# Ledger of designs, part 53: VH-VL binders against q9h9l3

Target 1, 176 residues: q9h9l3
Amino acid sequence: PRKMVAIDCEMVGTGPKGHVSSLARCSIVNYNGDVLYDEYILPPCHIVDYRTRWSGIRKQHMVNATPFKIARGQILKILTGKIVVGHAIHNDFKALQYFHPKSLTRDTSHIPPLNRKADCPENATMSLKHLTKKLLNRDIQVGKSGHSSVEDAQATMELYKLVEVEWEEHLARNPP

## First folded at step 19 (VH-VL)

Design z78
Fold by ESMFold2, look of step 19:
Structure z78 (fold): chain C 176 residues (1-176), chain A 124 residues (1-124), chain B 107 residues (1-107)
Amino acid sequence: as target 1 above (176 residues)
Amino acid sequence: QVQLVESGGGVVQPGRSLRLDCKASGFTFSDYEMHWVRQAPGKGLEWVAVIRYDGSSEYYADSVKGRFTISRDNSKNTLFLQMNSLRAEDTAVYYCAKEGYWQSSAFHRYFDYWGQGTLVTVSS
Amino acid sequence: EIVLTQSPATLSLSPGERATLSCRASQSVDDYLAWYQQKPGQAPRLLIYDASNRATGIPARFSGSGSGTDFTLTISSLEPEDFAVYYCQQYDYWPITFGQGTKVEIK
């Protein structure tokens, strides 16, 4: 059976006015929630806005952060050949400058059966925070210090497990 | 320079249809969820609909569900709103709106750019 | 549906005065709140996002504060161009909703 991991990233603002999103942290967990990778990552361009309220990234984290090119290589080695679960995962892949095969990609922000279990509108893109609260009875992203990509990746994997059998069967019938 | 330009508004009778277009430029259109927001004359703002960045999923306000269809053509940088079975209460200026920066797992659905709007008047 | 209630409905002030606008949410929206300015015949203009961040090009006299259910937009010293209608918007949960507006007018 094919191995499954969950990924979550945190971005900072780069480029003009800090409106470009660049990778500054990446966390990967296995099926059981054990951390396989968790590194602060130094973007190849100047950071204009740390977005700390959301990203949890501060200037101190960048002092010894892994350069983007090196971190990307490490991350891609972990992702290759695996089913990768994420929330709005296209943003994580864009920040990595990477495209994972669609047949091996699972996006908890775009799984109608998961929304249905949460009594949420099936076609709305629901936040990880709200799905986690409704389905796992847990509060994540608490406080004003920013999100934890480890916590978020772990929550994402737990959410996927709730619909894994149903969704894997759906994808087998309806290949992406 | 980000621009959003709506078109297709006009005067129509109740029960008729209209299609609104929104032409986008100055940003990577396919990176963003796009929205329609409307404002009845002399009244406040009402969110109408959203479409996923790739066009694969749409969500609607209850007031328009089943009558309106949001769609997009990323190759033409264009957002659409098909409005069927129009009612007098649909009379409004319709705005196309762009979300702010994108992030992982959190959605910042404030609107940093708006079109100038197109007026739809539904009257008998 | 999350209801945003703005107060006061109308704020009559003179240039140079401080304006304090309130937005109260029917349930917590964390920091997922934005403020807009709208002048007659124009589209809304983003002022504040994520409760307290000034949008690009917005003068420092505009500030946002609050979290959860109670939010404030402050204009520290009103300029002639600040007389307009102001809306708050939440984006924590669907559907996206706006407050009914506060009109800031010349006394």
Scores: ipSAE 0.819, ipTM 0.926, lowest interface PAE 1.2, mean pLDDT 93
Fold by ESMFold2, fold request of step 20:
Structure z78 (fold): chain C 176 residues (1-176), chain A 124 residues (1-124), chain B 107 residues (1-107)
Amino acid sequence: as target 1 above (176 residues)
Amino acid sequence: QVQLVESGGGVVQPGRSLRLDCKASGFTFSDYEMHWVRQAPGKGLEWVAVIRYDGSSEYYADSVKGRFTISRDNSKNTLFLQMNSLRAEDTAVYYCAKEGYWQSSAFHRYFDYWGQGTLVTVSS
Amino acid sequence: EIVLTQSPATLSLSPGERATLSCRASQSVDDYLAWYQQKPGQAPRLLIYDASNRATGIPARFSGSGSGTDFTLTISSLEPEDFAVYYCQQYDYWPITFGQGTKVEIK
């Protein structure tokens, strides 16, 4: 069976008025939740808004952060050939300026069986926080210091495991 | 400059249909989930529907489920609302609305830009 | 669904006075709360997002505070253009909901 990882990223605001989202942290965990990668990343553009309340990124994190081009290379080596799980994962891929094969991509924000298990409407895009609370009985993203991409990637993997058998069979019957 | 322009409103009898269009410009339309929000005359705001950035999934307020269909054409930067089986209580100004910046796994579904609105009147 | 209760329903004040508008949620919505201003015949205008961040182009006299269930919009010194209806909106839970509005009017 193909190796599986979960990814989560944190973004800061760049560009005019801070409306562009740029990668500033990336965490990757394996199937068992062990951390394979966790780095603060320096965007190539000026940071206008750290978005710290959500991103957890502060100016001090950028002092020794890995430049984007180098970090991207490291991350893509880990992702290549693997099933990659994320929550709203298209945003993580946009921040990485990367396209992962659809057949190897799993998005916990867009899996109807996962929503059904949480007693949520199949087509509602549920937050990671609410799915984790409903299905894993865990509180994540607690406090005002910002989200941890390690915590979020680990939660994402545990959520996927709840529907893995059903969803992998579905994708085999309905290739993307 | 971000711009949202609704069209297609008008006066229609109960049980009939209308389609609303919202043309978007000044941002990468396919990066954002888009919404319809309505306001009955003299009343507050009511969220109506949302569509995923790629058009693959839609979610609706209970008051319109089964009667309204939200859709989008990313090649034309256009959002649609097909309204079937219209009722008097659907009378409202209909706004299309854009979410703020995209972020990690959390969703920031405030509306930083709104269209001017288009009036739909359902009257016998 | 989450009910947002705004108070007062109407706030009658003079230019130069401080306005304090309240929004209370039926359960915690964390910091996922926005404030809008709406004038007659116009679309709502975003003032505050994520509880306390001013939107682009919004004057410094507008500020948002609070978290969880209790939120406040403050206008430090009312200008003539500030007499309008104000709505809060939560976006932590589906469906997205708005408060019923607070009308700020000239005394």
Scores: ipSAE 0.827, ipTM 0.928, lowest interface PAE 1.2, mean pLDDT 94
Fold by OpenDDE, look of step 19:
Structure z78 (fold): chain C 176 residues (1-176), chain A 124 residues (1-124), chain B 107 residues (1-107)
Amino acid sequence: as target 1 above (176 residues)
Amino acid sequence: QVQLVESGGGVVQPGRSLRLDCKASGFTFSDYEMHWVRQAPGKGLEWVAVIRYDGSSEYYADSVKGRFTISRDNSKNTLFLQMNSLRAEDTAVYYCAKEGYWQSSAFHRYFDYWGQGTLVTVSS
Amino acid sequence: EIVLTQSPATLSLSPGERATLSCRASQSVDDYLAWYQQKPGQAPRLLIYDASNRATGIPARFSGSGSGTDFTLTISSLEPEDFAVYYCQQYDYWPITFGQGTKVEIK
């Protein structure tokens, strides 16, 4: 079987009015939850909104942050050829300006069996926080200091493991 | 400049069908979750339905589940609401709404942009 | 579903006065709370998102506070154009729900 990694990115607001979501941190963990990558990333454009409450990103984190282009290269090296698990992962890929093959992508925000296991509507997109609480009995994203992308990536991987067998079989029968 | 322009509203009899359209511009339509929200005359706001950015899933309020269908055509930057088996209580101004910014593992489903709304009147 | 209860139902004030609007959730919605302004014949306009973030273009006199179950929208000094209906909205749980609204009217 192919190696799996889980990814979680934090974004800040750039561009006019800060509405553009730009990558500011990326964390990647392996199947066991070991951190493979965790870096603050400097967007190419001026940061208008750090979105600290959610992103956990502060101005001080950007002082020695890895330039986007460099970070992107590092991240892509890790992701290439792997099954990439994420939560609402299309946003992470968008922030990375990267397209990962759909056949190698797993989005825990859109896995009906996972929602079913959590007694949630199968077609509703649930937050990582809620699924983690319901299925892992663990609180993540606690407080107001912002998210931990490492914590979120680990939770995402653990959630996926709960439905991995079933979902991989489903995907084998119904390739995207 | 973000714009959402709704159309398709009108007067229909109970049990009939109606389709609403919402044309989006000024942003990357395919990047965002889109919603319908309605407001009965003189009443408050009621969330109706949501559709994923790529149209791969939908979720509905219980009040419209089984009767309404939300869909989208990203190639045309258009959101749709097919309303079947219409009831008097479906009478409302229907707004298409864009979700706010996206952030890691969390959804910020406030609505930063709304259409002007289109009135649907269901009456005998 | 999460029930949002706004108070008061109607707030009668004069221009220049401070307006304080309350929104209480039946259970915690963290900071996933937005405020909207709606004038007659118009679509709602976003004022505050994520409980305390002022939307782009919204005057500084508007502010949001609170977390969990209790939220407040404050208009520091009412302008004539501020008399309208205000709604809170949570987006932490499905289905998305709105408060019943508070009407700010001129005394």
Scores: ipSAE 0.884, ipTM 0.947, lowest interface PAE 0.6, mean pLDDT 96
Fold by OpenDDE, fold request of step 20:
Structure z78 (fold): chain C 176 residues (1-176), chain A 124 residues (1-124), chain B 107 residues (1-107)
Amino acid sequence: as target 1 above (176 residues)
Amino acid sequence: QVQLVESGGGVVQPGRSLRLDCKASGFTFSDYEMHWVRQAPGKGLEWVAVIRYDGSSEYYADSVKGRFTISRDNSKNTLFLQMNSLRAEDTAVYYCAKEGYWQSSAFHRYFDYWGQGTLVTVSS
Amino acid sequence: EIVLTQSPATLSLSPGERATLSCRASQSVDDYLAWYQQKPGQAPRLLIYDASNRATGIPARFSGSGSGTDFTLTISSLEPEDFAVYYCQQYDYWPITFGQGTKVEIK
């Protein structure tokens, strides 16, 4: 348990048309859901679209936000050597410009037993919101104020716990 | 600029097979989920299939499940649709479509770019 | 699957008039709703995403509103090039589904 953390990031739009996804918040929780890290992060480029409806990020959050390079260092220090659980986690790592070892990565959006448990198609990539509702009977990402990366990271960890034993056994037999 | 160019369409008899290709350019192909959407002549749009960014998972509409296979070669920026056991009702223009932006924990599967489509006609 | 019902089936208007298109979902799709324009012989073109965000390059006369089950595409003042078929699309649930379309034609 001490070797496992869950991560969730929020991105904003940068670039000329706001189509580039840039890290603007990152939350990391431990196995018990305790927050280890939760910071607003300042992208190196000008923000064109805060994507507030989804990211929860507003301009005021960037006033004292941690510069990207500093935040990245802090986050990587936490993740190093850990089993990192996330939902569509490849996007989080992409935003972090970081690659975590595949053998230490757990993506709850790509675990067929989790989908089966939720009576969802095994090969369909399900949203965190839907899986959390089906399996935990909990509503997340409610309202129009945007996501909470802490809430999402906690939900992701709880989902993984439901299939942890069988999935770890599967991975042991089928290492990536 | 983003470009999607479909090819491989044509006229085939029922029961035959056909493979469609979609060549992508102007964006990082391997970062995005790719889709096929079709449109029968004079009809509306129907989603067909999706493939994950790394090709590790596919999902299909019930109407084509078991007959069609979506795949991709990221080294060639190419998306494929293998269509087997073709039926008359598969007659349509087939579009290659790119998903929208990527975000955490949520998926924005609108299609910001489309190819011009390739016509598949299944007829005896 | 989520059924998207568009209305009206056909909308006959003159240039300069306001067009209001409706898209109703069989159940809530939150804000995971897009609108497309399609002209004869062409591929669909994205107009609106996430219910109310105008896509890049789309004129300001196009706007999207709504959330949950009821959505609206508005064209404030029709231009000659706006006469086409319009589709809504949800992406909250599998499978992805489209509305049956609304044809905006010249009166």
Scores: ipSAE 0.914, ipTM 0.955, lowest interface PAE 0.6, mean pLDDT 96

Design z78
Fold by ESMFold2, fold request of step 20:
Structure z78 (fold): chain C 176 residues (1-176), chain A 124 residues (1-124), chain B 107 residues (1-107)
Amino acid sequence: as target 1 above (176 residues)
Amino acid sequence: QVQLVESGGGVVQPGRSLRLDCKASGFTFSDYEMHWVRQAPGKGLEWVAVIRYDGSSEYYADSVKGRFTISRDNSKNTLFLQMNSLRAEDTAVYYCAKEGYWQSSAFHRYFDYWGQGTLVTVSS
Amino acid sequence: EIVLTQSPATLSLSPGERATLSCRASQSVDDYLAWYQQKPGQAPRLLIYDASNRATGIPARFSGSGSGTDFTLTISSLEPEDFAVYYCQQYDYWPITFGQGTKVEIK
């Protein structure tokens, strides 16, 4: 069967006043949560705002970071041909400047049965933190040092597993 | 350079319908989730509704569920609010609002740009 | 629903004085808290996002602090244009909610 991976990215602020989001870390895990990729990535443009409170990215991480073009090539090689799971995954793809086939894309922020399991409104876009707490009884993104894309990718995969059978059947009947 | 311009407000009787438009420019409209926020005369701010960046899902405040429909046309950079079965308590200035920067690790749903607002008055 | 309670309801001060506005959340909202200024007949203006970050074009006299349930907006030395209503907003959990406002007025 087609392999499934989960992805999460961390962004820094670039462009005017740091309001453009640029990729600075990417983590990819397999179905069992094993890390397949985890790299700090140097954006091709000047970093205006590290957004460290959220991203966990600091100046020292950029010293030996993989340049964006190289990292993008590595990441896309891993993603090609696989089912890719993410949370608000369109943002990860925007940061990668990449479009993954919709038929191979799974977004835990947009799966009504997952929200239903959490006793949340089916159409509300719920945060990864809140879904993970409600459905997995785990606290993620704890503290003020920033988020871990490894932790977040692992949580995303575990959330998807809760609805995988139902959602894969739904998509087979309702191709995107 | 970001601009949000609401239109379609007016005076309407209870039980009637009204549609609001919000024309957006100066940013990539289809990258952002968009919101409606309202303010009754002399009162505070109340969030009304949100629509996903691609228009595929919507979520509403309890006060308007079943009566209001948010929608968007990304080809025209336009956000809509269809308001049915209007009540006196829906009287407010309605604002179109844009979320701040996007980030995959968390949702940052503060509103960095607002339209000028359009007044809806529901009275008999 | 997360309730935001602002205090005081009205803050009467003179230009040059320090203003301290409070926003208390009924449960933790982490740092997902914004502050807005609004003058009559105008749309709200973003001042602070993510609890402590100044928005584009906002003078350094405005600062935000706090995390979790207790947040403060500080205006270090009031200017004439700062007399307005101020709202806090949380965006940690649905629905998005606003505080009821603090009016900062000339004594």
Scores: ipSAE 0.830, ipTM 0.930, lowest interface PAE 1.1, mean pLDDT 94
Fold by OpenDDE, fold request of step 20:
Structure z78 (fold): chain C 176 residues (1-176), chain A 124 residues (1-124), chain B 107 residues (1-107)
Amino acid sequence: as target 1 above (176 residues)
Amino acid sequence: QVQLVESGGGVVQPGRSLRLDCKASGFTFSDYEMHWVRQAPGKGLEWVAVIRYDGSSEYYADSVKGRFTISRDNSKNTLFLQMNSLRAEDTAVYYCAKEGYWQSSAFHRYFDYWGQGTLVTVSS
Amino acid sequence: EIVLTQSPATLSLSPGERATLSCRASQSVDDYLAWYQQKPGQAPRLLIYDASNRATGIPARFSGSGSGTDFTLTISSLEPEDFAVYYCQQYDYWPITFGQGTKVEIK
């Protein structure tokens, strides 16, 4: 349990058209849902689209945001050697420009037993919001102010706990 | 500049098979879900299939499930649609489509770029 | 599946007039809604995503509004090139679904 953390990131749009997703917030929680890390992060490139409706990021959050390189170092220090749980976690790692070992990665958007438990197609990629509602009877990402990466990371960890035993056994038999 | 180019369409008889290709360029292909969307002549748009960024999972519309297979080769920036047991109602222009921007816990599966489409005609 | 119903089926207007297109979802899709424009013989073109965000390169006369079940695409002043078919699309639920389309034609 102490070797397991959950991560969720928020991204903003950079590049000429704002289509490049750049890390702007990262939250990490432990097995119990305690916040280990939660920082606004300043992308190295100019922000074209804050994507506030989804990211919750506003211009004011970037005033004292942690520079990307510094934040990346802090985050990697936390993740190293851990089992990292996330939802569509490949995007988080991509935003971090980091690749965590596959054997130590758990993606709740790609766990068929979790979908089965939620009475969803096993091969469909479901949103965190929908799985959380179905399995935890909890509404997340409510309102128009944007997501909370802390809330999302906590929900992700709780979802994983529902299938942890079964999935860990599966992975032991079928290493990625 | 993003570009998607479909190919492989044509005229086939019912029960036959056909494979469509979609060549992508101008973006990091392996970062995005790719989709197929079709449009019967004079009709609206119908979502067909999706494949994960790494090809590890696919999901299909009920109308094509068990008959169509979506796949991808990221090394070649190419998306595929294998269509088996074709029916007359499968007649349509088939578009490959790129999902929108990516976030962590949510999916923005609007289609910001489309190919020109390739026509598949199933007729006896 | 989520059913998207667009209205009206056909909208006949003159250049310079305001166009208002509606898209109603059978249940809430939050803001996971997009609008597309399609001209004959062409692929759809993205106009609006996330209910109200205008895609890059789309003229300011196009705007999207709404949330939940009721959405609107507005063209403030029709240009000759705006006469086309418009589709809404939801991406909150599987399967992804489209509206049946609204044809904006010249009066």
Scores: ipSAE 0.912, ipTM 0.955, lowest interface PAE 0.6, mean pLDDT 96

Design z81
Fold by OpenDDE, look of step 19:
Structure z81 (fold): chain C 176 residues (1-176), chain A 124 residues (1-124), chain B 107 residues (1-107)
Amino acid sequence: as target 1 above (176 residues)
Amino acid sequence: QVQLVESGGGVVQPGRSLRLDCKASGFTFSDYEMHWVRQAPGKGLEWVAVIRYDGSSEYYADSVKGRFTISRDNSKNTLFLQMNSLRAEDTAVYYCAKHGYWQSSTFHRYFDYWGQGTLVTVSS
Amino acid sequence: EIVLTQSPATLSLSPGERATLSCRASQSVDDYLAWYQQKPGQAPRLLIYDASNRATGIPARFSGSGSGTDFTLTISSLEPEDFAVYYCQQYDYWPLTFGQGTKVEIK
């Protein structure tokens, strides 16, 4: 069996009008929730919108931030060969300009058994916050200071663990 | 510039079917989930359906569940709404809408761009 | 579902006056609240997202405030083109829901 990690990224707005989502922080945790990676990342383009309310990113965090290309290399090194768990993880991969093999990807925003367990519509994309509250009785992303990508990655891993056996069996029968 | 152009609206009798199209341009269509929102004449706005960015999942309002099907062709930048078993109460202007942005684990499903809408009239 | 109640139903004002529109949610939607403007025969236009962020191209006279269950759209000084229907929308819970709208009309 392959090792499993969970990833969560925070993005800022770049490009015209800040509509481009650029990676500004990435956190990776192992199966036990231990932090393997947690860095602020400097986008290659000028930041127009820090999206601080949600991202938690401030200008001061970018002063010593790891350049994107360097961070990308570090992150890819960690992810390679792993089962990567994330929530709406396609956004994280997009921000990383990297796409992990589908067979090794687990998106907790798109696992019907997880939603069913949370008494949510199976085909609806639920927020990490709501699933975490319903299934783990834990509040995340509280306040207006922005999200913690470490906290979110940990919550994502914990959620997946709730349905891991069932979902892995499902995937084995129905390979992506 | 972002553009969404609906088509396919018209007058139909109850029980009939109709398909709406929405042609998207000016953004990476395949990166966004897409929505349908409708508005009955002289009434407010009602969310109808959503489809995931890759078309792998869809979710519907209870009022249309089992009768409507949302789909997409990313190669053609087109969103569809197949409406079956139409009812008088389905009479509305139908808008396709793009959500604002994703912030990793957080979904911001406000609609920053709308089509002009296409009118569907269900009448005997 | 989350019920959004807007008030007043109709707001009659003159150009230059301050408009204050209310949107109340049946339960907390945090800051996942947007405001739209709609004129007759047109599609809605986004004004405010995430409760207080002004959309691109929206004049500074428009502002949003609030969190949780109570939200406010303020137009500091009404322009002739501001007379329209305004909707709030929450996107914290499925299904997505809109308020019933507030019509801002010329007095």
Scores: ipSAE 0.827, ipTM 0.936, lowest interface PAE 0.7, mean pLDDT 95
Fold by ESMFold2, look of step 21:
Structure z81 (fold): chain C 176 residues (1-176), chain A 124 residues (1-124), chain B 107 residues (1-107)
Amino acid sequence: as target 1 above (176 residues)
Amino acid sequence: QVQLVESGGGVVQPGRSLRLDCKASGFTFSDYEMHWVRQAPGKGLEWVAVIRYDGSSEYYADSVKGRFTISRDNSKNTLFLQMNSLRAEDTAVYYCAKHGYWQSSTFHRYFDYWGQGTLVTVSS
Amino acid sequence: EIVLTQSPATLSLSPGERATLSCRASQSVDDYLAWYQQKPGQAPRLLIYDASNRATGIPARFSGSGSGTDFTLTISSLEPEDFAVYYCQQYDYWPLTFGQGTKVEIK
């Protein structure tokens, strides 16, 4: 059985008017939810908007943050050869400037059986918060101080486990 | 400079079909889910449909489900709305809409750019 | 479906006055609420996103506040160009929904 990890990232706004999303934190957990990586990451560009309400990123986190190029190397070493689970994971990969094989990628925001378990419309993109509450009876992203990428990665892995057997069989029959 | 331009509106009889196009420019179209929003004359706004950034899934308001089909062609930066079995209550200005910046696990579906709208009138 | 109820339906004021517009949600939408301005014959214009963040190019006289179910748009001192219809929109849960609008008109 192939090793599986879950990833979640937090972004800050860079570029003109802070519209570009740049990686500022990344967390990776294993199948059991143990933290394999959790670092604040310094973007190579000036931060215009910390987006703290959502990202949890503050100026002080950037003081000793790992430079993007170094962090990217560390992260890709962990991801290589593994099934990688995320929520809207294409955004995480864009922030990493990285392509992961589609056959090894799992996106909990785009799994119809998971939505069905939650009594949600199959093709609606549901938030991690709502799926986690409905299916795991767990409140995540509580408060106004910003999200934790560790908490979110752990929730994402637990959600995938609920449909893992069914979805892996589906993908084997219907390769991406 | 973000620009969204709708076309294909017109006057049609009930039960007929019409297709709307939305041509996008000034942003990376394939990064964004895209939405249709409509407004009946003199009335408020109603969300109609959304399509995933890669075109792989779609979701619809109950009022149009089974009659409307949203689609996209990322190679042409174009969003479509196929409207079948049109009814008088579908009469509206139809807007193409783009959401704001992207974030990993958080969906911020406010609309920072709208097209000019295209009028669809369904009357006998 | 989350219903957004705006009040008042019409607000008749003079230039220079403060406008206070309310939006109430039938259930919590957290901070996932936006405000739009719409003038006749035009598309909506984003004013406020994520409950309290001013969109690019929006004057400081516009401010948003609230969280959960109770939200307010404030225009601190009305200018002639501010007479329009204002809509709130939630994006916490599907389907996305809009309030019915508040018309701000010159007295």
Scores: ipSAE 0.843, ipTM 0.932, lowest interface PAE 1.1, mean pLDDT 94

